# VHH binders against O-phospho-L-seryl-tRNA:Cys-tRNA synthase 1, part 2

Target 1, 364 residues: O-phospho-L-seryl-tRNA:Cys-tRNA synthase 1, of Archaeoglobus fulgidus (o30207)
Amino acid sequence: DFINIDPLQTGGKLTEEARQALLEWGDGYSVCDFCTTGRLDEIKTPPIHDFIHNQLPKFLGCDVARVTNGAREAKFAVMHSLAKKDAWVVMDENCHYSSYVAAERAGLNIALVPKTDYPDYAITPENFAQTIEETKKRGEVVLALITYPDGNYGNLPDVKKIAKVCSEYDVPLLVNGAYAIGRMPVSLKEIGADFIVGSGHKSMAASGPIGVMGMKEEWAEIVLRRSEKYKNKEVELLGCTARGATIITLMASFPHVRERIKRWDEEVEKARRFAAEMEKLGIKQLGDNPHNHDLMFFHAEVLYEISKKAKGGRFFLYRELKSRKIHGIKPGLTRYFKLSTYGLSDEEVDYVLNAFKEIIEKYS

## First folded at step 6 (VHH)

Design q09
Fold by OpenDDE, look of step 7:
Parts: sequence; C-alpha cells; structure tokens
Structure q09 (fold): chain B 364 residues (1-364), chain A 119 residues (1-119)
Amino acid sequence: as target 1 above (364 residues)
Amino acid sequence: EVQLVESGGGLVQPGGSLRLSCAASGFTFSSYAMSWVRQAPGKGLEWVATISSSGSETDYVDSVKGRFTISRDNAKKSLYLQMNSLRAEDTAVYYCARDSGSWEGFDYRGQGTLVTVSS
C-alpha cells in the first residue's frame, strides 16, 4: 500500500496478468518444454515467435528484434559484434555504467561526449559531432551510443539530430532506451538509428532480467551470426537468452505496455506539475527544463539544511517518507535525489507533494 | 463450464449513457481480472477496460478514459461497464472477457451485447 516513486521500479511493476503468469511459469525451464527447435524465438506456443518476430519489431520500429538478459547484454552484443582492434565507441557522458563496462569488455576504446554543466547536464548534437570528429583522428569509430533518456537526470537528447550527425560521419548509432521503451513512444526508424535496446524489467513491466534489442536488417547477419558448430544458435546471444518467468511476464504485460505508452503526454505533464510544485518548496529540478520524462533529478538545499539538524541526520527524509508510506528515495539522500511519477494517479502525486511540504514545514 | 453473459446493450443517441452487465458463472469470479472488449463493424477486437480481481485497480483504453467506468461485484459474480458520453465510434459489440492471468490473455468471453450509438 506504499506509493512507489523509485525510477528503477515504477515502469517495471508487473501487471496483474504478469503476476499470475509468474506463478505459472516461475520454474526455470518452464518455457523450455515448448522449445522444439532449440531456439527461443522459434517457440510457437507460447507465442514467443510471434512476439519476437512480429510484435516486438513493430513496437520498436525496427526490422529485426531479439530478447536479451537485460539491455546490458544487448549493448554488449552489438559492441562485441562491431569491435575491431584499436577501435572506438563514442558514447554520452551520461551513459549507464553498463554501457561503459560493455565497451571495455568488448575491447573498445571509449570516448565520452561531454555533458553541459549545472543545471542542464545536456548531451548536445554539436558536442556529439565534435567528439566523433576528434575521436576519428585517433582511430576508427565503429559505434556511437546515446542514452535516451539518461538514468541520472532523465534528459532526452535530440536523438534525431544525433542520428543525423552519426550518419554524416558514417558511424552506426545505438540508442539505449532502457528508460524509454515501454514508457514512451520510441521508434528506431523514426530516430534513424541502427540499433535500439530496452529494459523489460525497468520499463516494460516484466520480471528481470530481460531486455529487448532492435536493429536494421543490414546488421542482422553480423550481430545475430550463428555458431559454426551449432548452426541454429546465435553466438552473441549465447545460444539462448531470457526464458521462463522473464519472457512470459514480458509477453503478458505487453498489451498493457503497448497501450500505456499512448498516455505518455499525461506522464510528462504529471512530471512537470510535480517539478513545478517542488520548485515552490525550494527544491530544484535539474536537467531538461521543461522536463520531458517521468524520471526527475532534484537538488534540495532545504532538505540538506534540515539534515544537518534533524534527528537521524541524513536519514530523516527517508524515515519521514516511509512513515507516510512513500517509497523510492534512497536512504541517506537529502541534497540530491531522483524520483519518478510514472504510473501515479493525480491523487498520489498530490499526496507525495504534500508529504514533502509537510516534512519541510515540520523541520522549519 | 465457464459462462459469461453480457446484457444492457441497445440503441442510444450520441451523448447518452448505457450500463452493461456481465453475469459470470462456472469459475471463481473473484480470482480473476476481468475485461471488456469490443468489436466495431469491420474492425478487429479492441480492448476497452480491465479491472483487477479485487476491483482495486482499473485500466482503460485512451479513447474511453473519463467516459467509461468498469466495476465489479464479486459477491454477485458480476462485471459492469458504465458508459457515459457515448460517441458514434463507440458502436460495437461489447464482450465480457476473463483474463487468464497467463500468456493466453483472455481465455473466455461472452456472446456479446450490441451497443449502437446513432442519432
């Protein structure tokens, strides 16, 4: 009965159908009993084949799609497939650590596109272009990666312009949509990207770990190449990926997910309203302004000051919110924190806002 | 045997209201999420609304949000759809559907009741 404002969780809450499906398909090899060809994506019953080959590509606006054990596996698969000796990947400074680690694992050199300063922390097409250009002087750039949105600030970079920039430099673009796919409308083709990845457990109301990967047709033979020994197995997917509870819950939730992204404008407005009210309390929303995503990062000097005097110190905020049945702010955070309003009712949004107001008043 | 029987359909003018009912039998009604789906002439089946087993959660297709209300009475094993501010585009056969809770989605639905919105 708690209100959950944790950005990691708001988009990943299972639907009722998924919850029930979880109980039915929770065993690790439950889906495997239906696998007759040795390929997850070829399973007809349950309709995994239809999902992966028909529904998911349409949803992602791509030609070819796969499910993976998280967005991180998908990113690595792409990076590893495109990696060359002494090659470079260009990615935004706001990238998730998994993007960075994936690049390292793939043996790629990494160039980061710098973010702008406080309070915007934006990744601009101009800086992207500059970074690509500079990096190309150092070596071959085999891939560019843009985080859309980033998980720190919830910033939505101009991915269309970035895609155009990448195209001009003949660099393929991977969009990390871990906080986008399943929350908001996103299309690989409309963006003009080469790859797109998402997170099922973050943003598609599925049990984790699970991710989605989309690509243009021209990349399929490269990224989805098959084993020499095991002719039916795709090498980058290690022969088989997300199955059992993860794929079934993803599929079970998918009709809902497909529908809820149509309400994205409402979610954005909700976030903006929330941010505006927080501003009145002296709590500043950082990043894009106006903000265009439910994930928000806040700078709260007022709460920081309270933490210096309050019983429990820096943990006062967590305790105060918990006592009000609000979950999502990490313990110990006061000065800086992120939250999401995704999926909250207007009443719940008001409740959370009033909680912050009351807390501030209590310690004033 | 699982049975779902819809009622309450009819002819209404634009802006009018109807209340659909569904009588469920043959299963533990309170254990299942229930949905309304509709099929307009010449169109495919469209999801309209869902209500959780307990009735605590509801969801709607965008086009009906704010106009339609799904509810249930578990004691009476009944599902309802209050339809207000009806529009011509709401014309369809409306079906009561049981959510299986599995990958199958809706595993049972009734014969439907026709709603016609016309001036």
Scores: ipSAE 0.000, ipTM 0.211, lowest interface PAE 14.0, mean pLDDT 93
Fold by OpenDDE, look of step 11:
Structure q09 (fold): chain B 364 residues (1-364), chain A 119 residues (1-119)
Amino acid sequence: as target 1 above (364 residues)
Amino acid sequence: EVQLVESGGGLVQPGGSLRLSCAASGFTFSSYAMSWVRQAPGKGLEWVATISSSGSETDYVDSVKGRFTISRDNAKKSLYLQMNSLRAEDTAVYYCARDSGSWEGFDYRGQGTLVTVSS
């Protein structure tokens, strides 16, 4: 009976169908009993083949898709498959740590596209182009990565223009859509990207870890190359990926996920309303303005000042929200924090807003 | 294995006092903030109080401020809740909870101890 405003959680709650499926298929190797060819994507019952080869590509707007053990594995698979000695990947400064670590693991040099300053923290096509150009002077750029949106501010870069820039420099683009796919409409083809990855457990109402990976047809022979010894196994996927409760819950929730993304405009309006009301309380929404995503980042000087005097110190906000059955703001945060309104009813949004209002009033 | 065992609950008259204890084991007690939460009959889980890992900071739900005191002894791996001026509305199962820092607020909770305030 708690309201959850943690961006990591709001898009990942299982549907009822997924919960039921979880009970039936909870054993980690339960799906494997139906595997006759040694390939997860070839399993027909349950209809994993149809999901991976028909439904998911259509959903992602791509030619070829796979499921992975999280978006991070998908990003690594792409990076590793394209990696060369002394090669570079260009990625936005707002990238998730897993993007950075994946690049390190793949042996790539990393160049970061700088974000703009307070309050926008934007990744611009211009800065992207400049970074690519400068990096190319240092070595071969084998990949560009854009976080869409980023998990810090919820900013949505102009990915179409960024894709165009990448194309002009002959650099393939990977879109990290961990906070997009399953929340909002996203299409690889419409963006003009080469790769797109998503998070099932973050944004597709599935049990984790699970991710999705989409690509243009031309990349399939490289990224999905097969083992020399095991001819049916894809090397970058280590032969098999999400093959238990994760894939089953992903599939079970998928009809719902397809439908809810159609209501994205409502989610955006909800977020904007929330931000506007927070502004009235002296709490500033940073990043894109107007904001275009449910994930929002706030600067709350008023709460910070309260934390200097309040009993419990910097933990007062966390405790105050907890006492009101609101979860999502981590202990110790007062000055800066992020939250999501995704999936909340209007009443829940109002409840959370009123909570902030009451908290501020209480300590005023 | 993480263990939290509550004790000290019972029947008390309004205006009375109780002291709850929680014995912790299976983890570095002094590294974690600890909380008391309670669940009244027919109601959801309610946060009551939290104490920082060192014990230097405490916080309470408004309804218990001035009446309840949370404390801890890290050497004994024990958490306490002194409850004074008890009211009927304080009737609940009280749980000791380890604060995880996650959105849930705690990752481990004991079996609870029943506190009944009745005339």
Scores: ipSAE 0.006, ipTM 0.283, lowest interface PAE 9.7, mean pLDDT 93
Fold by ESMFold2, look of step 11:
Structure q09 (fold): chain B 364 residues (1-364), chain A 119 residues (1-119)
Amino acid sequence: as target 1 above (364 residues)
Amino acid sequence: EVQLVESGGGLVQPGGSLRLSCAASGFTFSSYAMSWVRQAPGKGLEWVATISSSGSETDYVDSVKGRFTISRDNAKKSLYLQMNSLRAEDTAVYYCARDSGSWEGFDYRGQGTLVTVSS
């Protein structure tokens, strides 16, 4: 039917297993009906306990895991638990807006690590180190955050080197893997960072909002601190988080998601082929080169110039793609757009490439 | 408001050279990557070259690599294209363009300057 190239959707499409679970559990059911302890992560039937305490830590390469209501809630929980008056967080300039807003909500001052210039827009370990050093002159740096990959260019920074830098400054590192966890192999322990977060609805084939959070054991007492009065309730999680269809679909999709990340190299090669063919059409891929993720960002001057003369104006590309059953580039974008080839067959990739070729030829 | 004014076009024989200029005003020139694009008669638009906001990085369409050089002077708010070893296929109206580097679908282009390469 429709081919969807929206990066927000390509890693989040429900599996058939999750679709069935949604039908079974979505009619107002709550997993709380099966709770005996007052803690979501201790529910054994459905097997949330096994998922959170056995499956997720192995998948994330971490000691302790939880689920949250979206990756943004996980980032806030880490930031808020570490926040102090007048303290700083250092985060990359390619960060998702919810990282910035979470830091503001936690009462933290924010220092942005500058990205490099056109065409790479990269976050380097050197710029990270420089920003931490400068920020420490202004106050205590309680946390650093790196977006891996970023949601604009699809860049995968050298996160191991960044983690080493942060460790040398005694600054814990949070890896925002919203576009990585569930798409590609990633391990907190291999990276050497302190926290990792992922998005169930962006990248783990789940109904949203749902996120995952992983950490080194040493941080659990701080991030997962218990209420003084309600001793079983974790303060940053407001006691419990995802209690309905969202966690059920995440769990139902998880076996499929665990297997699909093993084919990540195929997804990278597919993305690189797509980008190479787009460049033959005069559409330049920005960011990492060679590219290392399914999310790609393009500079398409040829399409922008067409938009100034086409009957649909800035909306011509959207309308032409829609007429060819292609969805995922937002209405009004021409000169710069992002897309994802994740999960597309070779035939679907060729179809999308031919559509761009035909559109350019139509207006030439 | 944003203005981009191209100049330096003209008629030149194959193998000749021209230097295009673009005067920018109405925005912080040093904050933007800048591009040259061209449109041959009866043809669609072709991206020619881009230069980063600092001037530290450049990129070119394959057909002009080694022949064209993009440059900028941030103090003068000016963008340049040095075109050497010109060929008939380079005949086009050349436009200077501002590059936002984001998902925004709108930006600015000048009125263009005509380059004609004819024997």
Scores: ipSAE 0.000, ipTM 0.309, lowest interface PAE 13.1, mean pLDDT 89

Design q09
Fold by ESMFold2, look of step 7:
Structure q09 (fold): chain B 364 residues (1-364), chain A 119 residues (1-119)
Amino acid sequence: as target 1 above (364 residues)
Amino acid sequence: EVQLVESGGGLVQPGGSLRLSCAASGFTFSSYAMSWVRQAPGKGLEWVATISSSGSETDYVDSVKGRFTISRDNAKKSLYLQMNSLRAEDTAVYYCARDSGSWEGFDYRGQGTLVTVSS
């Protein structure tokens, strides 16, 4: 009965339906036994075709969707399909490392949109516009990427304004929603961007690695281009992608995921209450204020001061939390740490808050 | 690139001793505090000991105080852990780690060296 506050885990816990599906379908490339066309997305039983072509586009608010082997492969597919010699991608400085590495692998030059300073670490539409404008002086900008939210601070940038900026410069925008899709409502069409990606194992209650990718129809010919020799295979996706356990658990969890995003406002309110109570303890919430996501980042000078004298040193917080059956803050972190309240009951939130209070009082 | 290479692990009986070494390269070793951390089978990482960049300050987890000694040789870019009076609960993979000073805790650690304490 551990309470887990690790942002990497809170959106990826399997449903009972997904666990049962894993038992039934977990061997190898199980779904391929039913393939008649050589295309994963055309399999009717289990209903992969309906999921990819009907359910997923509606959920993502897009025209065309696919599943991929993690959000990282989706980002690479978009980047590589748009890449040109000496071209640029513009991406936020809060990006996930896999965004940067995907751009490097695609042979793109990278311009980072600077984040603001402590304590906000924000990506602003103005900095985005400035970076695009300056980068266009150096070469063609074929794509922009925005992380929504970032995995460090939980900041949700003003993605609609960023999309308008990108549109004014004729630069397509990819939204990396790995911590959004499956946790909160997100729609590509409502944002006004060109591509959206999500992480099944981070945020859609699926066994990984699995990702989802959505786009406007106008991009499908480019991103989903077919092999000259193997006419039914999509080059950027190396033909077929997620097979077996990963796609089956994603599909099995999907009805639950569709329902849980409707309660997003409750999750934001819990996170804000948690942060407000932490502030009373001298533990400062960094990033967006007010905070708009379940992932929170804290500057805890009070805990750092304790760590200088406490038995166990920098590891005292980890040990004190573990003794209270709270998991998710890495060993050795005291002064700065992140956590997530996603999916916790109000009683569990209160229990975690009381644990921090007791720990501070113990060492005062 | 930054490299940390641990050595000196092995199989030892309870009450025995081992000396672990860590060779550092690719950074200014004398500018960083260094730690030993360990991972017992099926458990998370546990901090064992830390030594300041100059070597003037040391600290230990309570379970190893009086039995383990951390030291460093900045000229040889090496970190050491002398482990005496070993117990079964000391069985773990031991890692040499550089303190990042960041919210991630450590920015680099080695591949580890296995210490097995068994009759």
Scores: ipSAE 0.000, ipTM 0.204, lowest interface PAE 16.1, mean pLDDT 90

## First folded at step 7 (VHH; from q07 with W33S T50D S102D)

Design q12
Fold by ESMFold2, look of step 9:
Structure q12 (fold): chain B 364 residues (1-364), chain A 121 residues (1-121)
Amino acid sequence: as target 1 above (364 residues)
Amino acid sequence: EVQLVESGGGLVQPGGSLRLSCAASGFTFSDYSMSWVRQAPGKGLEWVADIKQDGSEKDYVDSVKGRFTISRDNAKKSLYLQMNSLRAEDTAVYYCARDYSDLYEGSFDYRGQGTLVTVSS
């Protein structure tokens, strides 16, 4: 009975339905038994076609959707399809490393929108606008990317205002929702952006690697362009993407994921209560305050000071938590760490809070 | 550019000794605490030992206390691990790691490619 507070894992725990589907369909190519066109998204048995072309667009609030081998490949597909010689992408400084690497792989120059200083680390619409304007003096800006929320602080930037800024500069916007899609309500159309990506294994209760990609109809011809020789194959997706366990578990979990996002306000309130109790222990919550996501980042000066004296040094916190059957804070972290309360019961939250209290008392 | 290069690994019988070295470059070595971390086949990372910037404080995981000694030479920008009385469970890839970041978000800022230690009869 381990309590898991790892942000990478709290949104990706398989449902009972997904576990059962894995046993039935776990072979890597088992979904291809009924493929008549050579494209994953056109398979009707199992009903991948309905999932991709009917269910996902409604869920993402977009016109066109696909599945990919992780959100990173979705981001690359968008970037590569828009890339031009000497062109630029503008992305937030809180971005996941795979956004930066995808831009490098696409041959794009990168301009980072600066985050604000300690303790907020926010990405503001104003800084986004300034960076786009500055970058346009250096070359063509073909895409902007915003991380919503970021995977470090759990900040939810004002993505609607950022989308408006990008629209005023005629720059399409990609929303990286890897920690949003499947946890909280989110809609591409309501945001007003051009592309949205999500992570099945981080936030949609699926086995990985799998991602989801949504876009406005006007971008489909560019992003989903077809091979000149293999006319049914989409170049950016190399013809086919997620197969077997990954797509099957995503589909099997999807009905539960659709329902669980309706309880997002409860998850936010639970995170805020956790953060408030941590503050009473001298452990400061960084980023948005009040906080608006289950992923939280802490500055724990008290734990850092203990680590200077504790047996095991910087690894004392990891060992103390592990001995109490709490997993998810990386070995060696004391002064700064992130965690997620997503899906924990109130009793489990209280247990984790008491563990931190006991650890501080033990070493005081 | 920060670089950490481990060496000194190899095959040794139980009860034997090895001395690991780590050459550091691209940063002011004396400003940082340094660690040895290991990863046994198929297992997660395990912290082994650390040493403060001036060498004044050293710490070890319980399983290696009395057998391993960490040291550093700031003039040579080098970190060392003397491993005595080696056991089969010490078999792992050993990494030299630089501690600290302004915003500590991982177990280590930088680590090397590692050096393999195999303890078998």
Scores: ipSAE 0.000, ipTM 0.256, lowest interface PAE 13.7, mean pLDDT 88
Fold by OpenDDE, look of step 7:
Structure q12 (fold): chain B 364 residues (1-364), chain A 121 residues (1-121)
Amino acid sequence: as target 1 above (364 residues)
Amino acid sequence: EVQLVESGGGLVQPGGSLRLSCAASGFTFSDYSMSWVRQAPGKGLEWVADIKQDGSEKDYVDSVKGRFTISRDNAKKSLYLQMNSLRAEDTAVYYCARDYSDLYEGSFDYRGQGTLVTVSS
């Protein structure tokens, strides 16, 4: 009975179908009973093969797709496959820590594309180009990564232009769509990227960990190369990936996910309305403005000031919201916080807004 | 297994009418938008009509507007295409297709074996 505004959770709430599927397939290796070829993506019943080879590629706008144990595994798989000695990856400064760590794990040097300053924190195609150019002077750039949107501010960079830039420099592009795929329409082919990854548990209403990976056909032989000893096993996927409750819930929710992305404009409008009303309370939405994603980052000096005086200190906001059955702002946050309006009704949006208003008034 | 089975095709004279049916099985029919597509001899696959899950919205290719009507019965897991005022150019194999997404025209993941419609004097 709580309103959930946690960006990590708003897109990952299970559908009823997924919950039912979870009860049926909760045993860890239950799916494996149906695996006859040793390949997850070849399982016909349940229709995992159809999902991975037909539905998912179409959904991602790619040629070849796989499921992974999260977006992070997918990113690593790509990076590791393309890694060379002393090679570089270029990624946006707003990248998720998992992107960075994946690069480190893969043994890649990392060059970050700088974000613009407060309040926009934007990643521009121009800065991307400049970074690639500069990095190429230092070594081979084997991959570029763009976070779309970033999880910090919910900014949506111009990925088409960035893709064009990458193409001009002959650098393959990986789009991290952990907060996009399953929320909004996204197509690898339309973007012009080489790879795209998503998060099932963040944005596709699935149990985690689970991710999706899409690529152009030309990369399949590289990224999905098979083991020398185990000829049917794909090395980067460690032979098998999400094969339990995760894949089943992902599939179960998928019809819903396909449907809800069609209403993305409504979600954007909702977010914009929310941000506008927050602004009236002296709480500033940072990043893209107008904002184009449900994930929003706020700067709330008014709440910060209250926290200096309020009982409970910086935890007052969490407490006040909790008492109003609002979940999603982490304890201790007042000055800066993220939230998402994804999936909320208009009434729920109003409720949350009124909560902030009431809280501010209470401590005024 | 997802199955789509078309029926109702045949030979008809110009100006005539046919009603195509599609029987769906192996999936929750009501969860999916459905389409009719057709392929004329020597031509590519052409989208003809689609209908939303609950039948609340329908769309048609311009050439068939006013002549064709798409409908569905979710209880019977069936899709229909009423074709009136048929023309020679309507000659094609007609397929029912499960829509993957209505974001892109012609996006479907399954289609039947098709039923032949021949319009000729």
Scores: ipSAE 0.000, ipTM 0.216, lowest interface PAE 16.4, mean pLDDT 92

## First folded at step 11 (VHH)

Design c3 (from q09 with S53W)
Fold by OpenDDE, look of step 13:
Structure c3 (fold): chain B 364 residues (1-364), chain A 119 residues (1-119)
Amino acid sequence: as target 1 above (364 residues)
Amino acid sequence: EVQLVESGGGLVQPGGSLRLSCAASGFTFSSYAMSWVRQAPGKGLEWVATISWSGSETDYVDSVKGRFTISRDNAKKSLYLQMNSLRAEDTAVYYCARDSGSWEGFDYRGQGTLVTVSS
């Protein structure tokens, strides 16, 4: 009976269909009973084949798609498949740690595109171009990565322009859409990217870990190369990925997910309204303004000052919100925190706003 | 460019047999399930058979079960349809098709080969 405003969780709540599916397919190898070829994507019943080869590509706006054990595995698969000795990947400074770690694991050198300063923290096409150009002087750039949106500020960079920049430098682009795919309309082809990855358990109302990977046709032979010994196994995916509750819940929720992204404008409006009201309380929304995503980052000096005097110290905000049945702000955070309004009703939004107002008044 | 080229069609008497072949190029043949579809005169496209990448899994339209056999050779990038006990109702243009994600769907198909079953 809590209101959940944790960005990691708001888009990942299972649908009723997914919950029912979970009860039936909860065993980790439950899908394997139907796997006759040793290929997850060839399973016809349940309709995994149709999902991976028909529904998912259409949804992602790509030619070829796969299901992975999270977005991080998908990113690594792409990076590793393109990796060369002394090669470079260029990625935005707002990248998720898993993007960075994937690059390290793949043995790639990493160049970061700098973000702008407070309060915007933006990744610009111009800085992207400059970074690519400078990095190419140092070695071969085999991949660029853009986070869309980033998980810190919820900023949406101009990915179309960035894709154009990458194309001009003959660098393939991977879009990390972990907070986009399943929340908002997004298309690999419309962006002009080469790869796109998403998170099922973060943004597609599925049990985790599960992710999605989309690519242009020309990359399929490279990224989805098969084992020399096991001819049916794709090497970058370690032969098999999601084969239980994860894939089944993803599929079960997919019709709902496909529909809810059509209401994205409402979610953006909700977020903007929330941010505007927070500003009246002296809490500043950082990043894109006006903001274009449900994930928001706040700077709250007023709450920070309260934390210096309040019983419980820096944990007072968490405690106060919990007592009001609001979950999602991490314990110990006061000065800076992120939250999401995704999926909240107008009434719930108002409730959360009023909670912040009351808390501030209580300690004034 | 994806190419599929069918061969082996012709005129055959009822009860006779034919073997159709399809030569694939322009894509990793062994990565895709493949299908045969057919179009009879005056009728729409009908799904006939599908085979998984390895050939370990096959499916057929009910009307051809027990009579037709779909197979493939990944090394030769070839798809086959062995048609036995042919009937007049099997008369159609037969197309080789790359699977699109459903048993009856395809994203690419060949020019087709005509099979005529007549006395």
Scores: ipSAE 0.000, ipTM 0.200, lowest interface PAE 16.2, mean pLDDT 93
Fold by ESMFold2, look of step 11:
Structure c3 (fold): chain B 364 residues (1-364), chain A 119 residues (1-119)
Amino acid sequence: as target 1 above (364 residues)
Amino acid sequence: EVQLVESGGGLVQPGGSLRLSCAASGFTFSSYAMSWVRQAPGKGLEWVATISWSGSETDYVDSVKGRFTISRDNAKKSLYLQMNSLRAEDTAVYYCARDSGSWEGFDYRGQGTLVTVSS
């Protein structure tokens, strides 16, 4: 059995309940038989209404929630709803590319909050404040976005302080929690932000593409505005969103996901132990230190030096790990790579650590 | 031309029963889910019940569960609502509606039949 350390995989594996639901409900319109208004979120059998309007707001710590066709659609909906001619969005430099592209599609000017330099790559509240202040001199700032955590370094910025900064400048804040929601506890109300989005297929054990979106009630009329002609249809959601296998698997996995986030401290301790042992091998953990997420980024100069002379060159690490039944570090990476320990047993962590030790010793 | 014609409304005492009928024409009745919708005086439209095209699945607004039964006869192109244990708050104009079998709601709605629950 292969050990998978790919951050994209570790939070998104389907539960058995979701696999069974996928087979039963594979027809793309199968959930619509009892639809009375033509809106997904109002279907009571299967219990989509309860999931969206009761369970999901509690889980996200927000007033209003929806399901979308991936987190990128949710980000675009928020951005497009707030967009004005010549307006700005301020977003962190560690953002996912889909945040940048969503802003471009919405016609917004983009100001990036710089990350700090090697080895931290951090997004600080001070840099966030400076960028908002400078950008306001150039035009209206209608939205800020923070990635929590980022998908490269696994950094968890001080999102509560960033939310306070945004509030002081009267700028609403969108929290991109694609690697948080479904892995760790997250609450929009505790953060003090305005919007939160998550990825069902990255972190909520669902078949993608599916995303979740939460907001303060005051934003619902804007983001969930209705068509003038088709008064029951929400414009940004094109009337309806995830309507088949994706929402059914998300709902089927949700009880498991709700319970697993309660064990987050165990996942953080496991990640820190992994990183400490990697440091003993000369493989430096970058980003937050101490680290606060399962996603970790490493600078492995020792493995790079080996790659210069090893048979297979830069592919030697991939081949050595594959031969030991370890997946998740992409072919050709040696000097820099990311991985995730989420959901691994202590035995599996030890096996992976020993594999790195053996590989380094083999080429010493 | 799609037509939906409701009948069976009237005045009834609290706790009484009433059966609504809807005659459908101008479309393939057996290919569509069907619904009952109501509008109380001075209120917006409220969904009441839906039945799938085959009749195998039904759903109801919480306030009528256990009291109302939706049914259909595809051979007669007819939709029914059996209303038992009627209450004053059930007073409304009741509409038969064609559901396209989609999440977009209703394609067509009839002219309605008035149900008045009063002592």
Scores: ipSAE 0.000, ipTM 0.092, lowest interface PAE 25.0, mean pLDDT 88

